# Ledger of designs, part 41: VH-VL binders against Imidazole glycerol phosphate synthase subunit HisH (hisH)

Target 1, 208 residues: Imidazole glycerol phosphate synthase subunit HisH (hisH), of Pelagibacter ubique (q4fnt5)
Amino acid sequence: MNVTIVDYNSGNISSVINSFKEVAKDKVNIEVTSDLNKIRSSDKVVLPGQGSFKSCVDALNAINGLVETLNEFTVTNKKPLLGICVGLQMFADLGYEETETKGLGWISGKVSKIDNQNNKFKLPHIGWNEINIVKESKIFEGIKNKSHMYFVHSYEFIPDDKSVISATTDYSSNIVCSVEKENIFGTQFHPEKSDKLGLKIIENFLNL
Below, E stands for the ipSAE of ESMFold2; O stands for the ipSAE of OpenDDE; V2 stands for 0.75 times the mean of E and O plus 0.25 times the DockQ between their complexes.

## First folded at step 25 (VH-VL; framework fv_cemiplimab)

Design s2 (from s1 with light chain S31N S93N; at its last look DockQ between E and O 0.91; V2 from the best seeds 0.00; counts 0 for: pae E 4.0 > 2, SAP .509 > .496)
Fold by ESMFold2, look of step 25:
Structure s2 (fold): chain C 208 residues (1-208), chain A 125 residues (1-125), chain B 107 residues (1-107)
Amino acid sequence: as target 1 above (208 residues)
Amino acid sequence: EVQLLESGGVLVQPGGSLRLSCAASGFTFSNYYMSWVRQAPGKGLEWVSWISYSGSRKYFADSVKGRFTISRDNSKNTLYLQMNSLKGEDTAVYYCAKETWVFTGKWYYYAFDIWGQGTLVTVSS
Amino acid sequence: DIQMTQSPSSLSASVGDSITITCRASQSIRNYLNWYQQKPGKAPNLLIYAASSLHGGVPSRFSGSGSGTDFTLTIRTLQPEDFATYYCQQSWNYPFTFGPGTVVDFR
């Protein structure tokens, strides 16, 4: 099996690479590339993002044909894709970090700054926080409700269709921290930084 | 306010063992990766070991693999380095270092922003 | 592992001089490069992250530049407290390896 981590200048993705390789061992081939043919032939794709919404979208668009290839892989061919942090956020129609920016549009919704309630809550939302699993989920198999995951973000994804939400976290309000729609999976938290439970989520994705 | 303080460095014989401690204060210790970095007398900095937030993942430089172990106690805000089978080449000042991230408005960057003052380990016959 | 080199290994300068130290990575690290200052008997201090961003409280006479594999630390108008050893460090991939250091001594 071939799984591609998309390398599109999305910041330092070494923790994502190392965590996927640790789980995959010799059973799954992990490619790190933006090569369109390797993405098309992949069994699964990982879309990381460790920057602003605008910076990640601009970096993705700077690679000729990449967005079209990801749309074909994800929407047309319905192959499994996992978005991590800004990778999840880019599923939206629009993001408002820095400036209004068009996302991938795979899951209708918007990305807006977390309401910090007049500085009652510090931004970014940083560190370990509980997740509330709100529906059956393939990537949460063997993950107990109220498990802790590692967060670092100031913006949140607000989907129009609430049925896509697989988990939330409480940090000022009830923030979406995971979505699951058919073949499309996304986490706002960083499974690559969430120690053994994060590695379990990666394992669940690889075993789909 | 934010501080790291190493302790436990002494003179030890080759083949001996030693445990170093690093006391952390002024930040949420469990939210950060930690490393040990050493510096032999008159030499440069050498990364030694790294530990994840919960301590469930650990990495080591090749020069110390199988001889050193790293651990943390997040309830006590303390990082540890257990050094076994010590050799003369392990003589160094040992620093603990906090790995932080900074958002520049576009990307996240990583650095060792807080260091302890170090503890000297001497391995001599 | 990403190998880091520095040039020169040492240099002599006077108060008021401007100096330049270079750092090279064995592969592209984009701009994921840090600079540290270390005085004798003391711990390193972070000066610069992201190749060119000054850490809080660092004087503006320090500047960094570069991307890819080649990087430069510049210190303008050297002060007495700037005579120290300077290390670069890549933060692109674990382990975050250091350069061998550059000693800046009083002429």
Scores: ipSAE 0.394, ipTM 0.788, lowest interface PAE 4.0, mean pLDDT 92
Fold by OpenDDE, look of step 25:
Structure s2 (fold): chain C 208 residues (1-208), chain A 125 residues (1-125), chain B 107 residues (1-107)
Amino acid sequence: as target 1 above (208 residues)
Amino acid sequence: EVQLLESGGVLVQPGGSLRLSCAASGFTFSNYYMSWVRQAPGKGLEWVSWISYSGSRKYFADSVKGRFTISRDNSKNTLYLQMNSLKGEDTAVYYCAKETWVFTGKWYYYAFDIWGQGTLVTVSS
Amino acid sequence: DIQMTQSPSSLSASVGDSITITCRASQSIRNYLNWYQQKPGKAPNLLIYAASSLHGGVPSRFSGSGSGTDFTLTIRTLQPEDFATYYCQQSWNYPFTFGPGTVVDFR
């Protein structure tokens, strides 16, 4: 099995790489690349994002053919894809970080700034927080409800179809922290930063 | 006030063992990665070890692998470094350092924003 | 492992001078480079992260630049309190590695 972590200059993805390699061991081949052919031929894809919505989208668009390749992989061929943090956010139609930015549009919705309630809540949301599993998810196998995951974000994904929401977290409001739509998986939290439980989520994805 | 306070540094003989402690205060300890960084007398900084939030993941410098262990007790806001099979070259001031995430408006970055005062470990016969 | 080097190892300067310290990585670390200041007998202090971003409280006379493998720390109008040792550190991958340091002393 070949799993590609898309390296499209989306910030520091070393933690993602390390975590996935740790979990994969010798059972799964982890590729880190932006090579379109490798992405196309991979069994699973991880789309990380460690920055602003606009920055990540711009980075994707900076690589010719990458978005199209990802569309083919995810939408056309319906192969498993995991978006992490901004990777998840890019599933949206539009994001409003910095400026209105077009996302991948895989899941209808928008990415908007978390309401900090007039500075009552600090942004970015950083640290451990409980997730509320609201829907059964393949990547949450063995993950108990109210488990803690690690978050680093100021924006939230607001899907139009609430049925895609697999988990939420309470910060300022009830914000989406995980989605699942067919072959598309996304986490707002960083499983690679969420210790054993995060690794379990990674394992679940690799075992899909 | 955000603070790290190391303790445990003493004189030990080669082959001996020592455990260092780092007490954290002023921040949510369990929300941050922690590292040990050491500095031999008159020398530069050397990263020694890293530990994840719950302690489930750990990294070590090659120079200390197999000899040093890192742990943390989040209930006590304390970081530990267990040093076994100590060598002369392990003589150094040992700092505990808090690793933070920093957003620049574009990407997130790592940095050691808080350091302890350090504790001196001397390995000598 | 990513090896870090610095140049020069030491330099002498006067108050009011502008100085530049160079840091090089053995492979690209993009802009995941931090700068620290350390005074004798004290713990290091974070000056710059992400190659060019000033940490809170750091005077604007400090600046960082560079990406990939080559980085620079510049101190404009050197102040008496700036005489110290400066270290670069890559935060791109584990193990984290520091440069050997640059001592800035009085001329």
Scores: ipSAE 0.134, ipTM 0.744, lowest interface PAE 2.5, mean pLDDT 94
ESMFold2 (binder alone), look of step 25: mean pLDDT 91; pTM 0.927

Design s3 (from c3 with light chain T94H; at its last look DockQ between E and O 0.88; V2 from the best seeds 0.00; counts 0 for: pae E 3.6 > 2)
Fold by OpenDDE, look of step 25:
Structure s3 (fold): chain C 208 residues (1-208), chain A 125 residues (1-125), chain B 107 residues (1-107)
Amino acid sequence: as target 1 above (208 residues)
Amino acid sequence: EVQLLESGGVLVQPGGSLRLSCAASGFTFSNYYMSWVRQAPGKGLEWVSWISYSGSRKYFADSVKGRFTISRDNSKNTLYLQMNSLKGEDTAVYYCAKETWVFTGKWYYYAFDIWGQGTLVTVSS
Amino acid sequence: DIQMTQSPSSLSASVGDSITITCRASQSIRSYLNWYQQKPGKAPNLLIYAASSLHGGVPSRFSGSGSGTDFTLTIRTLQPEDFATYYCQQSWSHPFTFGPGTVVDFR
């Protein structure tokens, strides 16, 4: 099995790489690349994002053919894809970080700034927080409800179809922190930084 | 006040063992990666070890790998460094450092924003 | 492992001077470069993160620049309290590595 972590200059993805390699061991081949052919031929894809919505989208678009390749992989071929943090956010139609930015549009919705209620809540949301699992998810196997995951974000994904929501977290409001739509998985939290339980989520994805 | 306070540094003989402690206060300890950084007398800074939030993941410098272990007790807001098979070259001031996430508007970055005062470990016969 | 180097190893300057310290990484670390100041007998203090972002409380006379492999720390209008040792550190990947340091002394 070949799993590709898409390296499109989306910040520091070393933690993602290390965590996935740790979990994969010798059972799964982990490739880190933006090579379109490798992405196309991979069994699973991880789309990380360690920055702003706009920055990540711009980075994707900076690589000729990458978005098209990801669309083919995810939408056409229906192969498993995991978006992490901004990777999840890019699933949206539009993001409103800095300027209105077009997302991948895989899951109808928008990305908007978390309402901090006039500074009552600090942004970004950083640290451990409980997730509320609201529906069954393939990547949450063995993950108990109210488990703690690690968050680093100031924006939230708001899907139009609430049925894609697999988990939420309480911060300022009820924030979406995980989605699942067919072969598309996304986490707002960083499983690679969520210790054993995060690694379990990674394992679940690799074992799909 | 955000603070880190190291302790445990003493004189030990080569081959000996020592455990350092770092007490954290003023911040949510379990929300941050922690590191040990050491500095030999008159020398520069050397990263020693890194530990994840719950301690499930750890990294070490090659110079200490297999000899040092890092751990943390989040209930006590304390970081530890167990040093075994100590060598003369391990003589140094050992700092604990808090690793923070910082968003610059584009990407998230890492930095050691809080340091302890350091504790001196001397390995000598 | 990523090796970090600094230049110069030491320099002498006077109050009011502008000085520049260089840091180089053996491979690209993008902008994941931090600068620290250390005074004798004290712990290091964070000055710059993300190559060019000023840490809170740090005077504006400090500035960082660079990306990839080459970075610089500039201190404009050097103040008496600025005489210290400065270290760069890459935060791109483990093991984290520091530069050897640059000592800034009185002329």
Scores: ipSAE 0.349, ipTM 0.803, lowest interface PAE 1.8, mean pLDDT 95
Fold by ESMFold2, look of step 25:
Structure s3 (fold): chain C 208 residues (1-208), chain A 125 residues (1-125), chain B 107 residues (1-107)
Amino acid sequence: as target 1 above (208 residues)
Amino acid sequence: EVQLLESGGVLVQPGGSLRLSCAASGFTFSNYYMSWVRQAPGKGLEWVSWISYSGSRKYFADSVKGRFTISRDNSKNTLYLQMNSLKGEDTAVYYCAKETWVFTGKWYYYAFDIWGQGTLVTVSS
Amino acid sequence: DIQMTQSPSSLSASVGDSITITCRASQSIRSYLNWYQQKPGKAPNLLIYAASSLHGGVPSRFSGSGSGTDFTLTIRTLQPEDFATYYCQQSWSHPFTFGPGTVVDFR
């Protein structure tokens, strides 16, 4: 099996690479690339993002044909894709970090700044917080409700169709922290930084 | 008040062992990676060891690999460095450092934003 | 590990001078470069992160530039409190290694 972590200059993805390789060992081939043919032939794709919505979208668009290839992989061929942090956020139609920016449009909705209630809540939302698993989930198999995951973000994804939400976290309000729609999986938290339970989520994704 | 306070530095004979502690206060200790960085007298900074949030992942400089171990107790907000088989070249001030996310408006970066004042380890024969 | 070098290893300067310090990485680290200032007997302090972003409270006479493998720290209108040792550090890949340092002494 071949799984590609998309390397599109989306920040420092070394933790993502190391965590996926640790779980995959010698059973799954992990490729780190933006080569369109390798992405197209992959069994699964991981889309990380560790920056602003606009910076990540601009970085994707800077690679000719990449967005079209990801759309073919994900929407047309319905192969498994996991978005991490801004990778999840880019599923939206629009993001409002810095400026209004068009996302991938795979899951209708928008990305807006977390309401910190007049500085009652610090931004970014950083550190360990518990998650509330709100529907059956392929990637949360063997993960107990109210488990803790690691967060670093100031913006939240707000999907139009609430049925895609697989988990929320309580920070200011019930913030969407995971979505699951057919072959499309996304986490706002960082499974690569969430210790053993994060590695379990990675394992569940690799075993799809 | 955010602080890191190292302790445990003393004079030790070559081949000896020593454990350093770093007490953290004023922040949620378990939310941050931690490192030990050392500085021999009159010399530059050398990264020594790193530990993840839970302590499940650890990295070491080649110069100390196999001799030093790192641990943390998040319930006590304390970082530890266990140093074994000490050599003269291990003589240094040992700092603990907090690694945090910093945001430029475009990308997230790591930096050591808080350092302890250091504890001196002397290995002499 | 990513090796970091600095130049010069030391320099002498007067109050009011403009100085530059160069840092080089053994491989591309994009803009993942920090600068620290350390005075004798004190812990290092973060000056600059992300190659060019000033940490809070750092005077604007400090500036950083560069990307890829080559980086500079510039101090304009050197003040008495700026006589110190300066270290670069890559923050691209753990372990976050340091340059050997540059001592800035008064003349």
Scores: ipSAE 0.428, ipTM 0.786, lowest interface PAE 3.6, mean pLDDT 92
ESMFold2 (binder alone), look of step 25: mean pLDDT 92; pTM 0.934

Design s4 (from s1 with light chain F96L; at its last look DockQ between E and O 0.88; V2 from the best seeds 0.00; counts 0 for: pae E 3.9 > 2, SAP .502 > .496)
Fold by OpenDDE, look of step 25:
Structure s4 (fold): chain C 208 residues (1-208), chain A 125 residues (1-125), chain B 107 residues (1-107)
Amino acid sequence: as target 1 above (208 residues)
Amino acid sequence: EVQLLESGGVLVQPGGSLRLSCAASGFTFSNYYMSWVRQAPGKGLEWVSWISYSGSRKYFADSVKGRFTISRDNSKNTLYLQMNSLKGEDTAVYYCAKETWVFTGKWYYYAFDIWGQGTLVTVSS
Amino acid sequence: DIQMTQSPSSLSASVGDSITITCRASQSIRSYLNWYQQKPGKAPNLLIYAASSLHGGVPSRFSGSGSGTDFTLTIRTLQPEDFATYYCQQSWSYPLTFGPGTVVDFR
């Protein structure tokens, strides 16, 4: 099995790489690349994002053919893809971080700034928080409800179809922190930074 | 006040063992990666070890790998460094450091924003 | 592993001077470069993160620049309290590595 972590200059993805390699061991080949052919031929793809919505989208678009390749992989061929943090956010139609930015549009919705209720809540949302599993998810196998995951974000994905929501977290409001739509998986939290439980989620994805 | 306080540094003989402690206060300890950084007398800074939030993941410098172990007790807000098979070259002031995430408006970055005062470990016959 | 180097190893300057310290990485670390200040007998203090972002509380006379492999720390108007040793550190990958340091002392 070949799994590609898409390296498109989306910030520091070392933690993602290390975590996935740790979980994969010798059972899965982890490749870190933006090579379109490797992405196309991969069995699974991880789309990380460690920055602003706009920055990540711009970074994707800066690599010719990458978005199209990802579309082919995810939408056309229906192969498993995991978006992490901004990777998840890019699933949206539009993001409103800094400027209105077009996302990948894989899941109808938008990315908006978390309402901090006039500074009652500090942004970004950083640290451990419980997830509320609201729907069964293949990547949540063995993950108990109310498990803690690690978050680093100021924006939230608001899907139009609420049925894609697999988990939420409470911060200021009920924030979407995981989605699942067919072959598309996304986490707002960082499984790679969520210790054993996060690694379990990674394992679940690799074992799909 | 955010603070880190190291302790445990003493004189030990080569081949000996020592455990350092770092007490954290003023922040949610379990929400941050922690590292040990050492500095030999009159020398520069050397990263020693890193530990994840719960301690499930750890990294080490090659110079200490297999000899040092890092751990943490989040219930006690304490970081530890167990040093075995100590060598003369391990003589240094050992700092515990809090690793934070910082968003610059574009990307998230890492930095050691809080340091302890350090504790001196001397390895000598 | 990523090796960090600094230049110069030491420099002498006067109050009011503008000085520049260079840091180089053996491979690209993008902007994942931090600068620390250390005074004798004290722990290091974070000055700059992300190559050019000023840490809270740090005077504006400090500035960082660069990306990839070459970075600089500039102190525009050196103050008496600025005489210290400065270290760069890459936060791109493990093992984390520091530069050898640059000592800034009185002329």
Scores: ipSAE 0.275, ipTM 0.772, lowest interface PAE 1.8, mean pLDDT 94
Fold by ESMFold2, look of step 25:
Structure s4 (fold): chain C 208 residues (1-208), chain A 125 residues (1-125), chain B 107 residues (1-107)
Amino acid sequence: as target 1 above (208 residues)
Amino acid sequence: EVQLLESGGVLVQPGGSLRLSCAASGFTFSNYYMSWVRQAPGKGLEWVSWISYSGSRKYFADSVKGRFTISRDNSKNTLYLQMNSLKGEDTAVYYCAKETWVFTGKWYYYAFDIWGQGTLVTVSS
Amino acid sequence: DIQMTQSPSSLSASVGDSITITCRASQSIRSYLNWYQQKPGKAPNLLIYAASSLHGGVPSRFSGSGSGTDFTLTIRTLQPEDFATYYCQQSWSYPLTFGPGTVVDFR
């Protein structure tokens, strides 16, 4: 099985690469590339992002044919994709970080700044926080409710269809921290930074 | 007030062992990566070791791998460096350093934003 | 491992001068470069992160630039407190590595 981590110059993805390779060992081939043919032939794709919504979208668009290839892989061919942090946020129609920016449009909704309740809550939301698993998902197999995951973000994804929400976290309000729509999985938290339970989520994704 | 305070640096003989401590205060210790960085007398800075948020992941410079271990106790806000099989080349001031996320508005980066004052380890016959 | 070099290794300057220190990485580190200031007998202090962003409380006479492999620290209108050693450090990959330092001395 071949799994591609999309390398679209979206910040430092070394932790994502290392964590996926650690879980995959010699049983799953992990490619790190933006090569369109390798993405098209992959069994699964990982879309990371460690930047602003606009910066990550611009970086995707800077690679000729990449967005179209990801649309074909994800929407047309219904193959598994995991978005991490901004990778999840880019599923939206629109993001408002820096400026209004069109997302991938795979899951209807928007990305807006977390309401910090008149500076009562610091942004970014940094650190360990517990998750509330709100529906069964294969990526949460063996993950107990109220497990702790690591977060670093100032913006949140607000889907139009609430049934896609698979987990939330409490930080100022009830924030979406995981979504699942058919073959499309996303986490706002960083499984690659969430120690053993994060590695379990990676393992669950690889075993889909 | 954010503060890191190292302790435990003393004179030891080659082949000996020593444990350093770093007491943290003024921030949520468990939310940050921590490192040890050392500086031999009259020399530059050398990164020594790093530890993840829970302590489950650790990295070491090649010069200390197999001889040093790093740990943290998040309930006590304390970072540790266990130094075994000490050599003369390990003589240095040892700093603990907090690694943090910094955001420029476009991308996330890492930096050592808080350093302790250091503790001197001398390895000599 | 990513090797870091700095130039010059030392320089002499007077209060009021402008100086430039360069740092080179052995491979691209994008903008994952930090600058630290260290005075004798003291711990380093963060000056600049992300190649060009000033750490809080750092005076505007400090500036950084560059990306990829080549980076510059500039200090305009040197003050007495700026005489120190300056280190660049890459934060792109482990092991983290520092440049050898640039000593800025009084004339």
Scores: ipSAE 0.394, ipTM 0.783, lowest interface PAE 3.9, mean pLDDT 92
ESMFold2 (binder alone), look of step 25: mean pLDDT 93; pTM 0.949

Design s5 (from s1 with heavy chain F103Y; at its last look DockQ between E and O 0.91; V2 from the best seeds 0.00; counts 0 for: pae E 3.5 > 2)
Fold by ESMFold2, look of step 25:
Structure s5 (fold): chain C 208 residues (1-208), chain A 125 residues (1-125), chain B 107 residues (1-107)
Amino acid sequence: as target 1 above (208 residues)
Amino acid sequence: EVQLLESGGVLVQPGGSLRLSCAASGFTFSNYYMSWVRQAPGKGLEWVSWISYSGSRKYFADSVKGRFTISRDNSKNTLYLQMNSLKGEDTAVYYCAKETWVYTGKWYYYAFDIWGQGTLVTVSS
Amino acid sequence: DIQMTQSPSSLSASVGDSITITCRASQSIRSYLNWYQQKPGKAPNLLIYAASSLHGGVPSRFSGSGSGTDFTLTIRTLQPEDFATYYCQQSWSYPFTFGPGTVVDFR
């Protein structure tokens, strides 16, 4: 089995690479590339992002044919894809970090700054926080409700269709922290930084 | 008031063992990766070891791998370095350091933003 | 591991001088480069992160530049408190390795 982590200048993704390789060992081939043919032939794709919405979208668009290839993989062929942090946020139609920017449009909605209630809550939302698992999900198999995951973000994805939400976290408000729509999986938290429970989520994704 | 405070540095004979402690205060200790960095007399900084938030993942410099171990107790806000099979080359001031994210508005970067005062370990006959 | 080098290893300067220290990485680290200052008998402290961003409270006479493999720390109008050792550090790949340091002392 071949799983591609898309390398498109999405910030420092070394922890994502290391965590996926640690879980995969010699059983799953982990490829780190932006090569379109390798992405097309992959069994699963991981879309990471650790920057602003605009910077990540611009970096993705700077690679000719990549967005079209990801659309074909994800929307047309319905193969499994996991978006991490800004990778999840880019599922949206629009993001408002820095400036209004078009996302991938795979899950209708918007990405907006977390309301910090007049500076009562610090941004970014950094550190361990509980997740509230709100529906059955393949990637949460063996994950107890109210488990802690690691967050670092200032913006939140607000989907139009609430049925795609698989988990939330409480920070100033009820923040979407995981979505699932058919073959499309996304986490706002960083499974690669969430110790053993994060590695379990990675394992669940690899075993789909 | 954010602070890191190392302790436990003493004179030890070659082959001996020693445990260093680093007490953290003024921040949520469990939210941050921690490292040990050492500095031999008159020399530069050398990274020694790193530990994840829960302590489930650990990395070591090749020079200490198999001899040193790192741990943390998040309920006591304390980082530890267990040093075994000590050699003369391990003589150094040992610092604990807090790793943090710094956001530029475009990308997240990592830096050691808080350091302890250091504790001196001397390995000599 | 990513190897870091610095030049010069030491330099002598007078108060009011402008000085430049360089740092090189063994592979591209984009802008994932930090600078630290260490005064004698003290712990290091963070000066610059992301190659060019000043840490809070650092005077504007300090500046950093560079990307990829080549980086520069510049101190304009050197002050008495700036005589210290300066280390670069990459934050691209674990372990976050340090350069060997540059000692800045009186001429």
Scores: ipSAE 0.447, ipTM 0.806, lowest interface PAE 3.5, mean pLDDT 92
Fold by OpenDDE, look of step 25:
Structure s5 (fold): chain C 208 residues (1-208), chain A 125 residues (1-125), chain B 107 residues (1-107)
Amino acid sequence: as target 1 above (208 residues)
Amino acid sequence: EVQLLESGGVLVQPGGSLRLSCAASGFTFSNYYMSWVRQAPGKGLEWVSWISYSGSRKYFADSVKGRFTISRDNSKNTLYLQMNSLKGEDTAVYYCAKETWVYTGKWYYYAFDIWGQGTLVTVSS
Amino acid sequence: DIQMTQSPSSLSASVGDSITITCRASQSIRSYLNWYQQKPGKAPNLLIYAASSLHGGVPSRFSGSGSGTDFTLTIRTLQPEDFATYYCQQSWSYPFTFGPGTVVDFR
């Protein structure tokens, strides 16, 4: 099995790479690339992103054919894709970080700044927080409700269809931290930074 | 006040063992990666080891791999470095360092924003 | 592993001078480069992160620039308290690595 971590200049993805390789061991081939053919031929794709919505989208669009390839992979061919942090956020139709930016539109919704209630809550949301699993998810097998995951973000994905939400976390409000729609998986938290439980989530994805 | 305080540095003979401790205060210890960085007398800084939030993941410099172990007790806000099979070249001031995530408006970056005062480990016959 | 180098190893300057220290990585580290200041007998202090961002409390006379493999730290209008050793450090990948340091002393 071939899994591609998309390297499209979305910040430091070394932790993602390391964690996935650790979990994969010799059972899964992990590719780190923006090569369209490799992505197209992959069995699974990981779309990381740690920065602004606009920066990640711009970076994605800077590689000719990448978005189209990802669309083919995810939408047309219905192959498993995991979005991490901004990777998840890019599933939205629109993001409002920095400026209104068009997302991938895989899951209807928007990305908006977390309401910090007049600085009552510090942004970005950084650190461990409990996740509320609100529906069954293939990547949450073996993950207990209220498990702690590691977060680094100031914006939240607000899907139009709430049925895609697989988990939420409480910070300022009840914010979405994981979504699942058919072959599309997304985590607002960083499983690669979430120790053993995060690795378990990665394992679950690799075993889909 | 955010603070790291190392302890345990003493004189040991080659082949000996020593455990260093780093007490953290003023921040949520369990929310941050921690590292050990050492500095030989009159020399530069050398990263030694890294540990994840719960301690489930660890990285080591090649120079200490197999000899040193890193651990943490989040209930005690304490970081540890167990040093075995010590060598002369392990002589150094050992710093514990807090690794933080920082958002610059575009990307998130890593940096050691808090350091302890260091503790001196001397390995000599 | 990513090797870090610095230039010069040492330099002498006077108060009021502008100085520049260079750091080079053996491979691209994007902007994942930090600068630290260390005074004798003291722990390092973070000055710059993300190649060009000032850490809180750091005077504006400090500035960082660069991306990829080549980076610079500039101190404008050097102050007496700025005489120290400066280290660059890549935070791109493990193992983390530091430059050998640059000693800035009095002329």
Scores: ipSAE 0.112, ipTM 0.719, lowest interface PAE 2.9, mean pLDDT 94
ESMFold2 (binder alone), look of step 25: mean pLDDT 92; pTM 0.935

